VHH binders against Probable E3 ubiquitin-protein ligase RZFP34 (RZFP34). Designs and how they scored, part 2

Target 1, 302 residues: Probable E3 ubiquitin-protein ligase RZFP34 (RZFP34), of Oryza sativa subsp. japonica (Rice) (q5jl96)
Amino acid sequence: MGAMDVQLESTAVQHGQAKINVEEHALVSLLSDEKYATEKTEDVDPDDYEKLEEGIMQYGCAHYRRRCRIRAPCCNEIFDCRHCHNETKNSIKIDAVKRHELPRHEVQQVICSLCGTEQEVRQVCISCGVCMGKYFCEVCKLFDDDVSKQQYHCNGCGICRIGGKENFFHCSKCGCCYSIVLKNSHACVEGAMHHDCPICFEYLFESTNDVSVLPCGHTIHVKCLREMEEHCQFACPLCSKSVCDMSKAWERLDEELATISDTCDNKMVRILCNDCGATSEVQFHLIAHKCQKCKSYNTRQI

## First folded at step 1 (VHH)

Design b10 (framework vhh_8pnl_2)
Fold by ESMFold2-Fast, scan of step 1:
Structure b10 (fold): chain B 302 residues (1-302), chain A 122 residues (1-122)
Amino acid sequence: as target 1 above (302 residues)
Amino acid sequence: QGQLVESGGGLVQPGGSLRLSCADAGRTFSSYAMAWYRQAPGKERELVARISSGGSTNYADFVKGRFTISRDNAKSTLYLQMNSLKPEDTAMYYCAAVTYRTEGSYTVYDYWGQGTRVTVSA
């Protein structure tokens, strides 16, 4: 039901999330005052500080919590955000000649939600002194009070990402940000993120849905990968290589095939292994054929 | 159960245009990703264009700027508008409803139509 339309913020490609115990994190925070010291707002007037935080998380739209609206340079109309503009101006239901996307980098004017002052893009209102977005990116013109998203701007991608800058790196070959755990351990495919998801065909680079990088280096939405798994599909739609470590599944197949004695024909067939690329001649079996080089059953008759 | 039926093919001169249609009877058309493939004589089938359930499109390099894929969910119909046709575009054109399922061999399962023939000749 419109999940793709509701989810916001482009997500960097992740493989395996590092999970920490909330209790352990809280305990560490209590034993160390370093984090609290660095977040100290010394030398700020209490009255000015209160004004900065006025209305935090109380304004915005369904897409963003923020204390400003934007003037769209493409149509000179005011919208709560880029997505609100695109929902009304860039939809299949709108005449093709009138469809347009809001060019985020060209936004020059914002309107403060507290005092109504229209002004040049900036984080703090020139008139009333309120912070219009706790997270602010001058390049993307992005404002968001929900800092739990840990948003950051990636110069290589040219857009804002979520998940914390320290947890990701930009891969110039793949053209996107990947989880730091994939640094030097992923297969690089040039432009892997500047293509459509092979399952749902939605463009991946600016996707607001989580994206996974497969062992072969091709990329796919995490949700689409799970849908493939639910339908027992474990081969990459683009290159046919296995999407995960299949060794346990192959052991299970070894056992199943060993219990089935097919006495019909000693016919030999030529197979191509999708996982290692080797060709071999093996005895025909009704169910599956095993690669003699890498032991994978992800093979096809040629 | 649902069958894809292509139409709109024919003989056209180089530089001409054709609009192909693919009707999907009996499936939840709006939930499927759809594609156009083609097969020239003596060649393998190749992807021409695809469109997601949400309307995102992807094109083969050899048709970019000339072909446009679109869908009408109310009519359960997929379209391919072909402009500036070239002799190299001569092929049988197939509609496919893209769904991913394995039959033990980890193969993608595609629903295909019978095809509609496009001939581009002077």
Scores: ipSAE 0.000, ipTM 0.144, lowest interface PAE 18.3, mean pLDDT 74

Design g01 (framework vhh_3k1k_2)
Fold by ESMFold2-Fast, scan of step 1:
Structure g01 (fold): chain B 302 residues (1-302), chain A 122 residues (1-122)
Amino acid sequence: as target 1 above (302 residues)
Amino acid sequence: QVQLVESGGALVQPGGSLRLSCAASGFTFSSYAMRWYRQAPGKEREWVAGISGSGGSTSYEDSVKGRFTISRDDARNTVYLQMNSLKPEDTAVYYCARDRYYDSSGYYFDYWGQGTQVTVSS
């Protein structure tokens, strides 16, 4: 139902040209010096465990399962979450001068959903001992019983992300978390994630839709990239560089041009390569011109 | 690793006072709320008092409210329970506990001290 499609905390976004890395088990043991892995729920008294887990997944709103509400520092009203506040206070139905977003990092007080005690932001209710959210971020003031989202806080982004801390890294130049697969293999573009998608105009940094990082470093929704490809558009809307490895397409074009060019004359033309930026003088051809430096056919006459 | 060590338990007369201490080690003490529990002979463990990581919020079980005061000294990694106007019903082993946390897999952990015996008798 439509309520199920409401906006959540932004995913750490990136779907570049993927290699399926199923072989992370050998490395996980080297990376994890996991001493809290020796800690268990079994170390908890059964009666205390039942109290802590009381009401789990049974409270909250359409956005989050949690056992607390928040007091908004901006208006001193109580809401189930930041999104509930923003739906009420930052809506086009509200007079523009009164519209405002809840500043998540400034929340100081929460109200336990089980005992009603208002208290300083904390994970476990100081009064009744119930956990108010299985995932808890003290920076973002985020509570969520649904741990399947694998939420984590990224200090560089300043917000919580979904998808597991081990699967992402923060790129300071691009200004966002990218898949670990791209750590040493992406073109860095200053603020690449702090702009609107060139196809659908949605702001990318906090988007909950999957985002692709192009070889040029510019960013676009995966669905929007797929639409471009379906219409045989393989050039970045922002810089005209090729959106994927075109080497096989260029080889095919070499073969096609060799069979069609029996009548090639001696006329020379000047071209600009969209992929490498080089200019060159090449023999005129009716169909396409090849860059002499990078061998791309993504060129234009100048 | 994580250790909580209670001290200060003693035999006292009704109406007397005691101060319990809990020395914490193995974690960033100022980041966690701390709680006191007690367990009387033949009864289940009950919550007594709690204090937030900042010390800005405190809470008490109704039967001790106004008589007990929880406090913390983050420089010494210690939480205290000041007990005044003690009653025979306050006789119990008193336990210090650290606030609980969850990891991304849904496991939750808490830590308890070994306890300190408080006896209130005539």
Scores: ipSAE 0.000, ipTM 0.130, lowest interface PAE 19.5, mean pLDDT 75

Design g02 (framework vhh_3k1k_2)
Fold by ESMFold2-Fast, scan of step 1:
Structure g02 (fold): chain B 302 residues (1-302), chain A 122 residues (1-122)
Amino acid sequence: as target 1 above (302 residues)
Amino acid sequence: QVQLVESGGALVQPGGSLRLSCAASGFTFSRYSMRWYRQAPGKEREWVAGISSSGSTISYEDSVKGRFTISRDDARNTVYLQMNSLKPEDTAVYYCAKGRSSWAYEGTFDYWGQGTQVTVSS
């Protein structure tokens, strides 16, 4: 990138990024579940043998570390988690008539992984006293021993999110949780996260990939935004407004156009500004036309 | 006025190498991204490689990754495409293009040079 490209990158950072990870799409890696004892120089604390902590991080599936399994209310079968159920029951390999998702909020029964006791959803096993998940959500029926995810329940979203409740806020108009740094610095667009990314077409609301909120309020994956910028595309694919502060880029264009004129005759054209919505009559130029109101070159001939 | 002049195209054998040059004039070269495209007879124009105005961001079409290298020399207002391990499928007219600051501009377009013919044949 040049000096202008460097400024555009800095401006994009000012508008922040939203990481929208739901428990359904959380990647559980072996590395993420490991407790490295490199900072522990002491012998094992006797408190580590308390009943509540027995088996911590040792049970579960690829999706969650937990000390229980779930009885699915939809099919009365036992699964390690909702994702394990959906991989088996809600895939294109399954006959369409039999395909279904596990309704997380309707789960009523769990099975303790240590003593095998089936019981009503609760955090601590009624029979053996073990904690079945260090993080527990009664609404989502979610258990997770990996508290490094800093999971929390958002009443507005109706699901559990990661990253810490204090670091995010729910925007009722956008319909999702954004980083707290965006609270007073984003444009609200109703349902902004409940659509597909305009570049890759992946559904954004439950995406595990980082999402950027543009100045116009529309949303796009951070990786897709970077790809657009690499190809010098700086207009929102949905509304055509500039994706970042272009003021320095416009100043560079002013200088270039002042030294190079590709006008054929003294022709006038009508333009519409994508950034401010104003229309104006300007002299024809082969490279770009400047909005008379907001000074943006993000304009189109009409 | 904006001018792009490609050069360096030639007939080479499979496995050979060529370096293409694009001399730019009529605009402030250091402010714009530059790209290489190619077009074989009867086919649509295909993007090959791109380099940002600073030179720090570089991208390639998958079929040329590891074989082609794009670079720029702002002091000479020139962009280059080093092509190694050439294949018959690389036979095309290669075009240099100036990037746009915004894809939303109506009535504007990337400036294309006359092109330079690369033929890979035994």
Scores: ipSAE 0.000, ipTM 0.117, lowest interface PAE 15.6, mean pLDDT 74

Design g03 (framework vhh_3k1k_2)
Fold by ESMFold2-Fast, scan of step 1:
Structure g03 (fold): chain B 302 residues (1-302), chain A 124 residues (1-124)
Amino acid sequence: as target 1 above (302 residues)
Amino acid sequence: QVQLVESGGALVQPGGSLRLSCAASGFTFSDYYMRWYRQAPGKEREWVAGISSSGSTISYEDSVKGRFTISRDDARNTVYLQMNSLKPEDTAVYYCARVPYRGASAEGYYFDYWGQGTQVTVSS
């Protein structure tokens, strides 16, 4: 009996969900070089190739399958990855002065998971010859054996993304990579991805959580948008425009207003529609005012 | 945390008076339209009275006009319902509700936030 039935569909489904799961950069993967896929017996010894693949997918952490650990340049401590560092060092339980994130581009040393040799960042261990990550990014210092993620480096973003370079485009105005299905069908807002989520305050640009692009062009985590919708909050926290097709909700409100014997008041009020930007003079209603142009109840008195 | 707490409900004789109060917390009370609703035994919840954020626009259900008066005290974050000339038909649980000021998503019985209610009984 606690459930509010607004019968609305999710904005993420209606207006196209942008999947911006962020990984770190890769200029080239040694194992993606087609040279190693052909019968090039003069280029690569079969025994050397077998060593490269040793332990593939068998090492790493919850975040990455990789055959190395990272020495954090910020604290000189060893972690499995940047996220493992940040979970430990950028936690609420750490003194504010000591909280910090690992600066990915500044990593200079890695430790091979198979032989334990610490060395300069490189894809292939100098000591034992194992590939430390099938996907490798020299710029972002990213290693990942799970190439099913289809990692790539976006020069415009300056970081690695997932999902395959051919499936995304970089929007220079929004400052991020969106799915090609959003090409020419998203509202562009300058730096839309270079801000904190208005609900959870996590920085969106580097977030590994799915991000939704609202009809207004502002961005929010899909999870946070769903939480807003579950609590019947359908206005963008940043600009107040509706986050989804509100037609069913407005129809329900029309029915509610028709049922309630509210005062017939010939008092006129001036309203601004948050959805279409039109101003109009309408008869006062205690509950809500309907925009005469777009029929939205997402309006305010001015 | 948004919270609405109703009080003032009691047993009264026909022709009696009661003043209901709704104490609001967790939001900017002065920005919101506030309403009183009631639910009588075996009936659906019905609207009783409403008051605008400024307090200048007030509305009532036809059966309570002239008998009930809604008011607000923004300094105390409280909305009131003064009930005079009470009838047995006014017996109900009375609820305070915050009317959404942004995009609304709800039917007539569903608003942004509701209180727990206060019982008014008029003897017969």
Scores: ipSAE 0.000, ipTM 0.095, lowest interface PAE 20.8, mean pLDDT 74

Design g04 (framework vhh_3k1k_2)
Fold by ESMFold2-Fast, scan of step 1:
Structure g04 (fold): chain B 302 residues (1-302), chain A 123 residues (1-123)
Amino acid sequence: as target 1 above (302 residues)
Amino acid sequence: QVQLVESGGALVQPGGSLRLSCAASGFTFSNYAMRWYRQAPGKEREWVAGISGSGGRTSYEDSVKGRFTISRDDARNTVYLQMNSLKPEDTAVYYCAKDLRYGSGAYTPFDYWGQGTQVTVSS
């Protein structure tokens, strides 16, 4: 028969997730600071406490719940957040020469959503006393009332991450924070997270779409990996190594090729294995060639 | 039948420039992303650059970013790779490839490749 129809489980996507789809930073939240909260509960005016929490979770955009807007230093326009700016100014629909990202670390001014006062970046409004973001990062200029995201700042990444500092580690070689379960169990690739998705060409490091770390260490959007698998593409677009455990697929190929071995051409071909890098000489077959070292069928003629 | 024909490879001095072309046929060119790969002797194929079907998004391997520019001419069914500030490390056979998502099989990463064009950067 012709090409085999192989359904593979998406193990790489499930277990190799990088938490890079939103900005997060170290927990420097006014309302989650136990020392600050203790002082406020024992020695604060009730009106001041009520004002601090006024409008919590009620303001912001699709990206962040916050009680302020930001003035973009790059274009002097007001946006709800960095992502809102980039959707307008760094969209594929904008002329390439005019596309620009908001430089988060350069934001100097915010506008209180409750009283409208424009002011230098700070957590508590200088005019009305409201907390503009329960989670606040002075480095990233990030405000977020949704503390369930467990935001933290990573000095190695230079940006905020979600999921709790204790659940992640910074890999200096890969250039990103990975789940702690990947510590000492992932393939490190220099700068793996500081490039574009090889399928859709969107920058991965700061992407709002889920990103998968492949067994080879290269990175790709979860949705793009699934599109590849749906179109029978199981090799990394950057290095050609298999994107998931192919053991079951290779086993099925062994079984099918064994039943049709009598039709094999006697011509020998040299192959390169994309999974282990070994070269070998094997009998030509129309369907697939097996690496003699690692047993992978992810090979090419050379 | 899908066919890709690369051309433009040559011997150049370090710091020189070349423009590679890939003429495509047998599919609706404007609907597919196009990519350039390269392979040096004894090495694995390396991704170099990609351009979306609309031409609106481009992406590059870090080592070529800022030096290489991918572009396309849908009226001519051709994708280009402008290579500037060439280095000896850029010496390789360069291959054009159609969008990998619509490739021919589960067992090779590369679908509908051309024969390649040799680029040699040396004094």
Scores: ipSAE 0.013, ipTM 0.507, lowest interface PAE 7.7, mean pLDDT 77

Design g05 (framework vhh_ozoralizumab_d1)
Fold by ESMFold2-Fast, scan of step 1:
Structure g05 (fold): chain B 302 residues (1-302), chain A 123 residues (1-123)
Amino acid sequence: as target 1 above (302 residues)
Amino acid sequence: EVQLVESGGGLVQPGGSLRLSCAASGFTFSSYWMYWVRQAPGKGLEWVSEISSGGSSTKYPDSVKGRFTISRDNAKNTLYLQMNSLRPEDTAVYYCARGYKSASADYYGMDVRGQGTLVTVSS
């Protein structure tokens, strides 16, 4: 795939990214001391404030720190979170007919972890007055005491994201949140995030892993892009366009090809450039062919 | 008004060292991941280093790993880049950039960068 057969130096190059950072499984340090918002609430009674913060970060599961459990509307069983439900109910060992995912927006009941009271979804327990999650989203039914994730709800996406509302914008055409620095400069592809990663096949829209937007507008996990680059794969798996600025790599190829100038005769071949789409007739070369229009070596013989 | 102001660039011979500084203002510096990125003449932006909000986590691309060291002083709202064993290939304008708390080695996750400081490595 592509015309780059030579191993290049692992150099960070310019490329786009979509910092989706969905609400789930930001890999946080296992450090016990999270810095919480230190903003003073002047109108809160000291007794009420102490009760609100009781048990903070002490409850939950491997996925979320929270002071409640949820009743799954799909099976009427209690779980710590949506992921705990799906690990149990959506596994290979479950009969395919009975496999199901928890519909987050349909959760109606939560159980306070401190007093055990089952109640309608709300941030503060009606019985004991504890805050069941420092971050709370009524739409997604999400509770999380780990506010370092900077969670926010995106109305356009319909789900919670991490990384801070002020740092992202919703692109209606791409159907996702992008870093604010990409607002006027990303290649916009309709539904770019509503597909599977071409490397690992995980659905990107709700992925808990960072996602990059390639120069061509197609999307891929940051980790998967790095794995491709580690294996000298620099072409988009979906459209074959270069995944980053290759100008320095092309210069190195020019120098390398000049070293082996004795290997070819006066034979012409026709090539198609994956980067600009132009067709060119160029002299045959043993290793790679350069596009006459855009100078890219990301070409194929046709 | 968020501002980042770089300083410390200049002309240095190959094998030499320079220390860059970035003075941050207008935001809670201690809450943000910070980056150094560079742009060589006629080239695009290249990520050089990243540092977590507390300073405990740092990353570098292979091109500068072992030669460059990023650090920060949250009490002074200042970011640093110590550059050792400089090469002609390190010639670029170096920019300080603010990242997101969840940012990794992704320099397009930055929302603000400074005006830059020029580093020229030449004999």
Scores: ipSAE 0.000, ipTM 0.093, lowest interface PAE 23.0, mean pLDDT 74

Design g06 (framework vhh_ozoralizumab_d1)
Fold by ESMFold2-Fast, scan of step 1:
Structure g06 (fold): chain B 302 residues (1-302), chain A 122 residues (1-122)
Amino acid sequence: as target 1 above (302 residues)
Amino acid sequence: EVQLVESGGGLVQPGGSLRLSCAASGFTFSRYAMYWVRQAPGKGLEWVSEISGSGGSTKYPDSVKGRFTISRDNAKNTLYLQMNSLRPEDTAVYYCAKERAYSAGDWYFDLRGQGTLVTVSS
């Protein structure tokens, strides 16, 4: 008994560990020590500097550490962030007619978490002088004290991303940012990120959950890919190409097939390989058919 | 991890009956279609029957239709084949097989069992 499903646990997934998390447009923060350590001058008033850093990392929500809340232009209600709004207002538990998303680029007002002053979007409170977010984006209206996320703006995507600008590139055909390690090794699929995850149905382009790029170029949440693997499903839901290196599984299948004869006397069938796209004429088996070009058993009769 | 253990084979006279069983382990039995396949001496593997994961759908080739009945007990993780009106031509090793998760449209399955021999002799 060759245990194909068990052997797949030792097969490495052959996609880059691409992490894509959606954040709004970023400007270099004047309060970032990493960005401005060498430019610090003795002209900065110590009292003013102390106020800028007051309450850092102590305010915000599960999504962002920030020293402000936002007024949603769509409903005139106050929320900690866009995601907090959408969890409350764009939930399946809300009547369809009342469901809506916060239009981040239309946010015009923020409320300082320390002094309570409502004001036009800006990094530093006009009233108390506190920095409302070490990372700040004027265009996306994003504030975040957690600079370890290495947030940056992608002009091609029009939104902020995490992980550091130097570690990613924008693919105009795919319509998103991928890890730099995928620059010359990914399949370009038009609009690869502009669709719903085939497992959980969440829209991927603006998802805050980690997204993986499969060898075929289609995209899926990392957690959803792991759920597929847990249930021994190793074919892409959108194109049927293998999601990982199946070579060990195919070797096990070779061993199994070697112990049985064909179910159809001298019958030949035409097959299409889901992995390489090649068409082959092979001897009929009830168990499986092997691609003559790439040796994959991920094939179908045509 | 995936294990299929067939039993119930033996020597039987023409016109007799046998019930084969297959004990399954290492996977969520109710989520997969199951098959019986056989291999007669000196011949190729032949499909005998198919049953859906829920047990709501069954299929048979004309060679056994009306004589063989496939069934399953998902609470016991067990597959059955009731064979009636047995003929000498039914002599074969019978294998229990599980549907492959990555196959679509084709009759692909994993042979994990060692088989059980059925001999029909007068």
Scores: ipSAE 0.006, ipTM 0.280, lowest interface PAE 9.7, mean pLDDT 76

Design g07 (framework vhh_ozoralizumab_d1)
Fold by ESMFold2-Fast, scan of step 1:
Structure g07 (fold): chain B 302 residues (1-302), chain A 122 residues (1-122)
Amino acid sequence: as target 1 above (302 residues)
Amino acid sequence: EVQLVESGGGLVQPGGSLRLSCAASGFTFSDYYMYWVRQAPGKGLEWVSEISSSGSTIKYPDSVKGRFTISRDNAKNTLYLQMNSLRPEDTAVYYCARTRYSSAAEGYFDYRGQGTLVTVSS
């Protein structure tokens, strides 16, 4: 997994039942950017262009390749990036009273890595003319020379995302960016990303870990969903609906119930189906009860 | 296909006003710094105004400061230039232009439109 698991900007993707060819979409995005970059280049001064790209990919930290450092408005100290600040100031190793996160939107000053000039946040150094980050977001104060991440600013989310703007859309009802594949085919749940993961309790909206949208529309980290599956937990922690297509599991339960020698019980019980909401009256069984309407075993006795 | 289409130019008397518009398409308008630049007959390009992607940072050269106002509507993908107290010296073809770079000279533009003619004469 290693480096492939490291994401410094938040993303939101569907897991399990939909696969997107990320490689093809990434290639198309890169080709589109190259095409647009070649439009009307006749207006570019060659000497100024050469200066803009001086030192590209040669500066920065473990988190970002960039040609500037930031002055943190919260503590007036200089850091390579927001993550560098938070590693030293918002670590569990720091006294709780002194812990704080860098407020990205409040950053007002940057220091050019090439000439050392401190200046108001801007993409091109006022003193030496170097581009301080090939990707630049004025709102998030984000600089990054590594444009292969396909960073974009989502006005609806108010933060930068990775993976290419063309591959995602902002859902106003859910309050987040979803894969474009989900645009007309997801269950909308208001504020679906504006809550803590029910498994690990990390806030989902700004998470750097992959997030999955369940069939019910509730959201959870991909890794946390896998952990649930490993413990044979297939019901959404928030609404109890099944987290995936359970048809094969239900078929196996039909077979198991048919082969088990059970007590001859004439007792009837009332059940509620968590998947379809229907109530049914079924014969008591020690193992599981089947919904008469949708055939799900995701039921509870009432 | 990136397109910038200017409109609103025309003949106006000294002291008059005009509002120019630029309709942007084929790219994410809200991600770019936008500029108005002009070219007077027989002269080079001169930048007239700069506006950041969000509209929060706006700059003008002294030649138009206090007379011209740049604005943008990101929901409509449109850039505007309100020109007041027009002078004969403002006679030029006006272009809208885009760039990813703040405070770049006109040479950093990666795209500009076809232009709209503004003539200030009696």
Scores: ipSAE 0.000, ipTM 0.159, lowest interface PAE 19.5, mean pLDDT 75

Design g08 (framework vhh_7ocj_1)
Fold by ESMFold2-Fast, scan of step 1:
Structure g08 (fold): chain B 302 residues (1-302), chain A 121 residues (1-121)
Amino acid sequence: as target 1 above (302 residues)
Amino acid sequence: QVQLVESGGGLVQAGGSLRLSCAASGFTVSSNYMGWYRQAPGKQRELVAAIYSGGSTRYGDFVKGRFTISRGNAKNTVYLQMNSLSVEDTAVYYCAREGYSSAWDYRFDYWGQGTQVTVSS
């Protein structure tokens, strides 16, 4: 499938749920429509377009289509991209003492794939005039000819994201970009994206896999949330609050508990609700205890 | 991953005995409330027997004195010894575990697949 990243899946967004398109090194152009129109129609001679687009999508690696390679400042070796460097130098197969990541912001030199000229980071080759990446971020030193990713740079995150600037906003408290539909309607948790996924342990902030924001504000990979649900686990691994609207499950549980014949003596227990924090005294039941305040069965004995 | 696997069901003559087993994985049976339920076609699911984490037991009135629930801690298994079986004991028998006294739909809590017990006259 060429330059496309098979790991970037789009999932259905439910009302009130977060959809996060996160890709390390992805950046959407911040150029205004007026400036873009001017440069395409007024600033650039039509004959120069042929040179700018020479070799488009024909160079790069499995991670990015680009017309340059980078010189890694950490080891002075040439790589197609940061991911190519990290696969080689930050692999479990490498001696732990020698493992290292490429610091994206410190890249100072690129090598044009068309003419071989090494030069300071820039979008257009100083020697042959080819565009080295149709999308370009000066901050992240990112080049990508595949603009279908709709990359953009988030100053708050300090990295490039995918999915289009207008579709996301930066939440300073959570420390990440969320879908615009969640603006003013999500539970904020300090540094919610600056931790490892509690299921697979991959660092979420720079993950290329879709991330979901739970109703409690904690974050988890969409695929890991689905695995939890397939294993009948519906409580947040970090705070134990329900991961979705459980009202239909609570209704079915009411019905099923009503059909169970239980001749146990009437013992009372004290419970704490994980969803609302209230305490209640309820009759002991074999299966579950219902919060008297919020009606949730996500409770524990205290 | 939490799993409950029942075994020991089958066809038995009235007056006979069966021993059901519920093998648990992913948790320890001795620290959890465990129960046996049964459901006959067209009838409500009913509690047969239960064992509390402290080891005390309780039984449905219709099986008291005939059935005994127990634990095998070394095998992490719960047992139901069924004596003096009658045709009315014919049902699918389910093993169940409580989850922190919290639950969603009990289908989303820890239930076994069930084991069929058929008592012939």
Scores: ipSAE 0.000, ipTM 0.147, lowest interface PAE 13.6, mean pLDDT 75

